# Designs tried in a protein design chat: VH-VL binders against UPF0179 protein Maeo_1037. Part 10

Target 1, 145 residues: UPF0179 protein Maeo_1037, of Methanococcus aeolicus (a6uvu3)
Amino acid sequence: MDKRITLIGSKIAKTGNEFIYCGVLEECSECRFKKICHDGLIVGKRYRIVSVRSAKHPCIAYGDGVKVIEVEPSNNFTILIESKKALEGLTLSHSDIQCNNILCKYYNLCHSEGMPEKYKIMELHEKIKCPKGNSLIKATVSTIN
Key: E = the ipSAE of ESMFold2; O = the ipSAE of ESMFold2 at other seeds; V2 = 0.75 times the mean of E and O plus 0.25 times the DockQ between their complexes.

## First folded at step 3 (VH-VL)

Design a25 (from n8 with light chain S30R; framework fv_nezutatug)
Fold by ESMFold2-Fast, scan of step 3:
Structure a25 (fold): chain C 145 residues (1-145), chain A 124 residues (1-124), chain B 107 residues (1-107)
Amino acid sequence: as target 1 above (145 residues)
Amino acid sequence: QVQLQESGPGLVKPSQTLSLTCTVSGYSISTGYYWHWIRQHPGKGLEWIGSIFHSGDTDYNPSLKSLVTISADTSKNQFSLKLSSVTAADTAVYYCARDYIGSEWDSPYYMDVWGQGTTVTVSS
Amino acid sequence: DIQMTQSPSSVSASVGDRVTITCKASQGIRTYVAWYQQKPGKAPEPLIYDASTLQSGVPSRFSGSGSGTDFTLTISSLQPEDFATYYCQQAYSFPPTFGQGTKLEIK
């Protein structure tokens, strides 16, 4: 079983959300929950939130507090890729979509954090016409070991 | 007009390596998407062998992966197929083809321009 | 691998006939199907991609339809130059696979 309990900022503590664990923040060195927040998490590894508990707790690293979450390592995540590269089961080398429009509603799917050098397309979803005119498709991809 | 032309030996001995080259004219292989090799056994259907993307990344049919190498020479505007340890089962017409570029909404792995094909016989 | 099965394996028809060729995928592939025409001694030529989009320059008598697992190529009024073998191909799942072909012969 690879499920773990940890703490994360209240605003981002939603089931289905993913994050890259970045290590212990300086502010967390004095946090009373340091043992729970960081034990068992691997720096640079992606995790998916599978459940969120309702109670908020104070934490100096997060001004609005933290919530207890259950996470599992995530080898599958959602991104946008060029339609012309998208075939289910293909392994692609990561290449950035050259775009700096941070106000775009698709920005986070085009510029997903912690992209591995290679990933495998697991499932194709809907096609998306981006504001810059690129033909993209939403896909669930898997990290390759 | 974009044209593709296969070239290579028409006869290869069992256990040897088959080497074929596709020469592209009227279009740069460093532009566009995938470049494919497909074969057709006598009187039978088509089998996709593998492809190379203009970046140099290759993908091979899993049934042939350990036997296939595809490479590109952009200075000559050519891409090539090497199939090792051939047997009589590798006797076929071999085609090279360009990935479809007519629409931005198209999937990869539709082939819009094909070479005329080259016949390869594996025999002692 | 996704298996593409065409039916019939061969069909005999006369000029002016409506001809229908079908292609069945072993699992759902949405609309990610292309159709090719191959004349004896020649390379395949594309006819249709994305199940129903006609390749530029292909006569309007050719049409494609279907989604999921069942696909159809129709020739509304057969012409002499249409006697050929037709292949379907899926481009949904790696590796791409072709049907076994349907040979269209003169009656």
Scores: ipSAE 0.527, ipTM 0.802, lowest interface PAE 1.8, mean pLDDT 83

Design a27 (from n8 with light chain Y92R; framework fv_nezutatug)
Fold by ESMFold2-Fast, scan of step 3:
Structure a27 (fold): chain C 145 residues (1-145), chain A 124 residues (1-124), chain B 107 residues (1-107)
Amino acid sequence: as target 1 above (145 residues)
Amino acid sequence: QVQLQESGPGLVKPSQTLSLTCTVSGYSISTGYYWHWIRQHPGKGLEWIGSIFHSGDTDYNPSLKSLVTISADTSKNQFSLKLSSVTAADTAVYYCARDYIGSEWDSPYYMDVWGQGTTVTVSS
Amino acid sequence: DIQMTQSPSSVSASVGDRVTITCKASQGISTYVAWYQQKPGKAPEPLIYDASTLQSGVPSRFSGSGSGTDFTLTISSLQPEDFATYYCQQARSFPPTFGQGTKLEIK
């Protein structure tokens, strides 16, 4: 299918980034860009950013403003997995990495909020040093239907 | 001083289910990583059958096409293999093995402790 | 599946010899290779992990090397207890696969 246009926070508006569309926030009800920002996306569905426009726009839901992005549906995404569980081709049951440090630069890779109960490891990348001592590896995974 | 010991019938008839149990001593199944079943056909090399993580998650060799079930009983410190609809091609020595527990940075599926093996013959 | 091919299939050697066994993967597997020794009637025993890391308790005459697709197991000075079949195994991609084995025989 066709790619969709939407708006997202400037700090996460990067080509290749993925997110799960969670629906409209209450704060967005009077947002100037509501129709562009939320139309055409399916609540709970994962999307990948394929292009980002340079201009920033104000939005009450994002203190640092938003950018126009083009997205496509995605079944593949990048996460951090414990090294001793990670082998290309394995199907893993999702288990939360127990960490409440929302300021960690790896937080979004450890905590993909809409991850399915099971996923398949497609490709292993670099090992990541965790500030809390966890032995993690970056992986591209695919959702299991 | 971790030891693994396989047990089960040495002779199984075609189309029946092969059931093997691995008893672990000197180490708790719940403190390890994966626990594996491997077999060796007469005069041939090693074939990985499947594994179970202590959480109960299982992975099976795709070549065995859902004929395999692996389960664990942590209260008895055992894990077991069931192979359904056996044929003469399932004649082999069956081993259980522990996943290497060295570095947390290592890949899973290195095997550091093996049982002595049990011979299974599928014959009418 | 990743195919692991060992060469030679058999090798004859004398005590004190330097012996090398090779293993080739059909795809790049970085250093995710283990080597096992199997004596007749016995279970395999681990020798090497991560291509070159010696298992605790294994004699220093054993060494491993290689990266990518080509791997080598070396025994620097063969002892009588080393006559056995040796297997390589990849742990890069599911399912794990073993080489066909190299039988080390008395010359």
Scores: ipSAE 0.428, ipTM 0.733, lowest interface PAE 2.4, mean pLDDT 83

Design a31 (framework fv_nezutatug)
Fold by ESMFold2-Fast, scan of step 3:
Structure a31 (fold): chain C 145 residues (1-145), chain A 123 residues (1-123), chain B 107 residues (1-107)
Amino acid sequence: as target 1 above (145 residues)
Amino acid sequence: QVQLQESGPGLVKPSQTLSLTCTVSGYSISTGYYWHWIRQHPGKGLEWIGSIFHSGDTDYNPSLKSLVTISADTSKNQFSLKLSSVTAADTAVYYCARDYISEWDSPYYMDVWGQGTTVTVSS
Amino acid sequence: DIQMTQSPSSVSASVGDRVTITCKASQGISTYVAWYQQKPGKAPEPLIYDASTLQSGVPSRFSGSGSGTDFTLTISSLQPEDFATYYCQQAYSFPPTFGQGTKLEIK
């Protein structure tokens, strides 16, 4: 419905990933992608990547280049939380899981960037077998009160 | 199938304003990203005139100075070109085109073109 | 503005021949080049974008190559319907610019 095209660093351009739009950089003033990259996005708003295009483009802000992505606004996003705290409808204060294994495929869901101080659990999904033995569950959460 | 069709007067007098409209069918202009105007002088190559982004922001070829205005009417699914103070040098076939924003690339690739409309500027 | 120069300006070839058309940019444009085919009295039709990616529905005898400043369009085995003018276009820098065209005559 409300889908938009933008560009993001190729390493983080993955379907399902979310980010908070931070605005235009000074380096973007003469970029051929400036309108596509920035038009229609609201500073401070969270977006979810719904598709990624295969081509990689050069970008001054991203050394490894950028990919064209299609995004939609999102106030609901996916994280991993401790099973003990997982109850649909519960409002939680965000606290990082104690883990420094950056090579774990679940690391980004355990250590989500831009998490608000409080969020509401909207839906619980599958339980995750943590390599470090933590009891975790995948959850859809909302910032809308 | 997406189709574009140009319309406007075939004859314009020098110093007048040329006004052309592109009607888009089979696709909403509000869901496309760039919409372009291109022209071709008799027996010559192609020249990009300008484009409009879905937000309403416009880009014009610097060689045409401040003579160009492009606008869109999403309720009619149309976008239009006005070229002011025309001269004999503006005699050309005028095309409208959709930008190709595909899986691999964007912008500035034109994948769907109108049939073209011939404009003659005569004294 | 980036200048796009095509070579040759015209070429005559027989059905079944391999034809190569070259396009040179006045500065580096990575792979941001498209090729269009224009038949007499018709609008241009896209053939290739991103230097080497074939547009859907375009016959496989057409291919593109190149990066930086030098680009090539190749037709591996000419057919009668390939009589047309071919244009390259850079999409790297504002404003987009076209080559002057190469006229292909088949007899």
Scores: ipSAE 0.012, ipTM 0.604, lowest interface PAE 8.3, mean pLDDT 83

Design a32 (framework fv_nezutatug)
Fold by ESMFold2-Fast, scan of step 3:
Structure a32 (fold): chain C 145 residues (1-145), chain A 123 residues (1-123), chain B 107 residues (1-107)
Amino acid sequence: as target 1 above (145 residues)
Amino acid sequence: QVQLQESGPGLVKPSQTLSLTCTVSGYSISTGYYWHWIRQHPGKGLEWIGSIFHSGDTDYNPSLKSLVTISADTSKNQFSLKLSSVTAADTAVYYCARDYIGEWDSPYYMDVWGQGTTVTVSS
Amino acid sequence: DIQMTQSPSSVSASVGDRVTITCKASQGISTYVAWYQQKPGKAPEPLIYDASTLQSGVPSRFSGSGSGTDFTLTISSLQPEDFATYYCQQAYSFPPTFGQGTKLEIK
């Protein structure tokens, strides 16, 4: 039962909806809700909305405002993996991509926190051109067992 | 110049475990991607059995999963197949193969194959 | 599992003929298909990957085409060494599956 509280755009704040947490936007640097909105969420991890509070709050990133929501982690993660390893349905041991470029916009997807020891590839998405020339693909993966 | 060679018993009795080994020369198992076992029943087509990634991760054909174990011994540059509780239906030529290491950005294309080893399951 | 269906099961041809064999996937597999050639008593050899890319060292008379569900292997001018069985394989979804094979025989 691991529930967390966050804020999301009021248009998508609906019980049962899922979303992939993409990290902090530049516009959020001075946001009063930054701590509640982003604290405790794992970049690339999928969350499911389990409850929505009725009150709307103003937000610079959402023109229609935001609502407080309770979320539970989904069983899926979004990560970047080498294209040559990736076939839908395969099982792999988690291994972070060998890269120390912490300023790269893909760094958190290449070095995901909270990843299980082993995962199964559930779905392959778009290919990513890595600044270092690696052939990568975005994948939705699920815990084994 | 890269060569794969299967070895193991040519005759196995029903209910026994079939054990085959693939010896790789001219290339290190550790530097590749997937290493495959494929079989071919007499007069029929090809059936993929399973693979091992150089990290040790294994994937097995769901039709055979409970019966198959694939393992690798990096020090000997070998990978092996064990197929338990064999029946006459397991009579086939068994091949080992290397996953393509060239330009295709996708796994599961076999570019180098062993010559094959014939296994007969009979009492 | 994705089913790969080849047609015809066998074809008889003469040296110099243009030969076409087809492979149909039970669902869309983009271009993730490979072709192999197997001569009697020998292991399969790679011919084509990514539907149309020729494996290094394979003669230019071989070509592949197709995307989605329908794929074709063509030999533009059959040579004596081409009499073999040909297999398609999908590399789109686990587990990988092969077609039943098409046997190319001398007429």
Scores: ipSAE 0.432, ipTM 0.771, lowest interface PAE 2.9, mean pLDDT 85

Design a5 (from n8 with heavy chain I101D G102S; framework fv_nezutatug; at its last look DockQ between E and O 0.40; V2 from the best seeds 0.00; counts 0 for: pae E 12.4 > 2)
Fold by ESMFold2 at other seeds, look of step 4:
Structure a5 (fold): chain C 145 residues (1-145), chain A 124 residues (1-124), chain B 107 residues (1-107)
Amino acid sequence: as target 1 above (145 residues)
Amino acid sequence: QVQLQESGPGLVKPSQTLSLTCTVSGYSISTGYYWHWIRQHPGKGLEWIGSIFHSGDTDYNPSLKSLVTISADTSKNQFSLKLSSVTAADTAVYYCARDYDSSEWDSPYYMDVWGQGTTVTVSS
Amino acid sequence: DIQMTQSPSSVSASVGDRVTITCKASQGISTYVAWYQQKPGKAPEPLIYDASTLQSGVPSRFSGSGSGTDFTLTISSLQPEDFATYYCQQAYSFPPTFGQGTKLEIK
């Protein structure tokens, strides 16, 4: 079929969320969902959740269980970048935002996992109020070759 | 109505390869996500042999893994079982079965439609 | 492999009786159990999946329950066509495995 179906931890199973597919865990070798969870996904590729089914299932990898989700590939994703560097169309080398506040509501946008060395700014969105005073703007970026 | 029908030789000599085909009618095998082979020895319980996923990936019972091959031919709407190096212990009724087809994708490994079964005897 | 142990191995009962068949898993398997009915010379037919969900077309006198390791199939009022062998099957992990069967016989 042309659907891309997988399962992901129930806490992160929300429409619009993105994740990096990391492959089959050794712990999943006998899981009833192994093929459904992993068929058609590419290791290292970013995916966006487009729908979530409500039923929760046990999973060795996720203590709160998993839910069935539908996903699409995502070459574009949202991060926070320094406002002084932010111009649509500009290609930047990635530089982590210096901040160790892992409880910050923006932490995942500042420290996006799987970020390529370089990206192109596709669209600028709103500035955010950084608790540490950094001048940051939300941006949609795209991977480049 | 979906129907599954097993076919193949009813008698196989020891050390040869047992080859069975399941023909599916009223349903496309490319639409379902798991297709199973199960066998039942005379007067005994059921043993799952293996399955093929719609991507072509297979899973086999570990007790048979080196001896079993399952494949599919979507153009003929068929999937097949080959079991090599058979012995008298492989004498059984062989069933093919469809996995339960759920739009929720959360019900794998329930067999909702079974073939009628074909008896295979391994004897010289 | 997860072992599925059925009890009893056989039951003698009369039409109208309530019959309970149990299935015990060697480890916790959530609710991932199916039940099948097999009449002599015929293929197994599905009755129940997910421990308690009736397969389409199965009479309401059949019911299933349980979670974890202990599961039951109940026939609330036995009918003549219910004399058969019943199998449980776990669908929790690879490989799927079946119980050894419970033969339900007429008295």
Scores: ipSAE 0.207, ipTM 0.682, lowest interface PAE 4.9, mean pLDDT 84
Fold by ESMFold2, look of step 4:
Structure a5 (fold): chain C 145 residues (1-145), chain A 124 residues (1-124), chain B 107 residues (1-107)
Amino acid sequence: as target 1 above (145 residues)
Amino acid sequence: QVQLQESGPGLVKPSQTLSLTCTVSGYSISTGYYWHWIRQHPGKGLEWIGSIFHSGDTDYNPSLKSLVTISADTSKNQFSLKLSSVTAADTAVYYCARDYDSSEWDSPYYMDVWGQGTTVTVSS
Amino acid sequence: DIQMTQSPSSVSASVGDRVTITCKASQGISTYVAWYQQKPGKAPEPLIYDASTLQSGVPSRFSGSGSGTDFTLTISSLQPEDFATYYCQQAYSFPPTFGQGTKLEIK
């Protein structure tokens, strides 16, 4: 497992945040940061930010600029799943929680972007109080490669 | 404490290849970012020649691209410059330099540590 | 290429004087400017990066400012060791380029 130096938008450059690398944008073809932004990253792969450098740099892709970050591959994610489906070690087929409340503080844990079709439950954490009344539990899951 | 030291011939004949080596001590070139060559012509300013990333990827000043080669030997903690077909215009003091790699430097292409420089004269 | 134009090309000053040196970029470069000091017979040494951030170990009499196209290096209360040539350098786009230098001489 390799740690990599890259750049990401300043607003999301926080230690512990994760992102999915989506490839080189056409606007980046002439950018002097192209090598540091993109070398060694795999399209579709999720990365975790392990350190953030403080200075901002201009970027046409990120209007508030970018920061230099160190990342590592991330195969483990935190999501919310239905408590009745949740056993450590179990492999589940991914299904979205049926909830349209985009203002919910848990929305992003219920609708995690980039989830594979199947995942393995690595660890169960606390249940949460869903405003809609769903029985949900926070879980660390891993991709099945 | 990082130190860079240039070495190579001080006198080169026209049309020959200028070859310089930068030896890095106190720091591994494999853990750094970019490693640079810069030159300073007599009575003129500084000119960036090119750089190498420790993986072997290089960037060269477009004005020199067909004439310059930069390479690295990570086992000896060295990187080198070759400049082909030199003329009197290539007479200069040549510096090697490290790009930033500290928590205080977040922007590439700032030269935070410089070698002492080596004078190269191109003369018949 | 981005051109970096320094003014003045030289300045004569006395110990204790305040000196300013300016650098103008041919296009906007945000704050991505470094300043270097080169003493006679020596390699350049970093003074300032990102327009205003002092390199570790540099005396506080040095300061930098500016953004966009216009940048300044200021030396308050000049010391004997400050007589040198000063260069600005943009780190905004490829290739990195330097100003032509400003020579600071003893009056």
Scores: ipSAE 0.005, ipTM 0.517, lowest interface PAE 12.4, mean pLDDT 80
Fold by ESMFold2-Fast, scan of step 3:
Structure a5 (fold): chain C 145 residues (1-145), chain A 124 residues (1-124), chain B 107 residues (1-107)
Amino acid sequence: as target 1 above (145 residues)
Amino acid sequence: QVQLQESGPGLVKPSQTLSLTCTVSGYSISTGYYWHWIRQHPGKGLEWIGSIFHSGDTDYNPSLKSLVTISADTSKNQFSLKLSSVTAADTAVYYCARDYDSSEWDSPYYMDVWGQGTTVTVSS
Amino acid sequence: DIQMTQSPSSVSASVGDRVTITCKASQGISTYVAWYQQKPGKAPEPLIYDASTLQSGVPSRFSGSGSGTDFTLTISSLQPEDFATYYCQQAYSFPPTFGQGTKLEIK
């Protein structure tokens, strides 16, 4: 039930590969399969490819075309969190950054849909310069058992 | 001026639970980040025990294996440590400490304010 | 766990001396090192964070340096109040760990 069908670039459409869903690409809005591209996936959540269909389809966003894939959610999310809370290996309760700027390019990573109530920080990445002055860091987090 | 003060029994019998409280003055626990417990065995260095975020999230040193519970009472501006099944090896000076709360540093687990410490002896 | 090893374990010095204390991490920790000073019978006091940033109110004779695995605390001109035990601490990865301490004694 957690499996979902979607489209991805042919070059990365391999069973076992993971990707972070970053939202609907502008180019995908012109594709025949746009409904499949954006339906049922959560921005910032990591997905694992469990099967790949052989047929390639042309798409403006992908030079080598796209393939239909089946995905299931990974235990991992990529999100933005307050850097003052973030130490690799800590367990935190999820809390969204208090911000209503829906036009910010970081909005979806600050307001991650489908986040569990608690998560463990697996890896810290680059610090993000927030337009509102918040000190944020990009983190890969995992659901705890 | 922020101050932290530990309180609790100075003598605990083996196999009992050690219970310590840290009282915070001049600053609200609910506005800070992490609040820490650290101990120091006689003649040795510092060992981090655990921390609590004011939301209730706790993290404990894995070496202390399920023996530690830290809790916070924001209405009393206190946070507490319980260490179960104590042995002579738990004899130490116990400190509580505040995570650095300043615009100058944006990472956790640097302790800028410490209590004076309370000596705990585990002996029958 | 990341191990922090300090060297030397003790050092004897005179007022006015330049003193250096080193701290080595068992793996790369970028600049996530702090230094604390502890006088006998007292709680530790913060000195330095982010390897080289001086805590507000700490005298400018204290300085820190290093990145990766090797870190140094330097006192450029030792004062009587500086005789104490010094500890390094990493805050790169959970759990945080401290060095074993370096005791600075009067020569």
Scores: ipSAE 0.550, ipTM 0.805, lowest interface PAE 1.6, mean pLDDT 85
ESMFold2 (binder alone), look of step 4: mean pLDDT 89; pTM 0.924

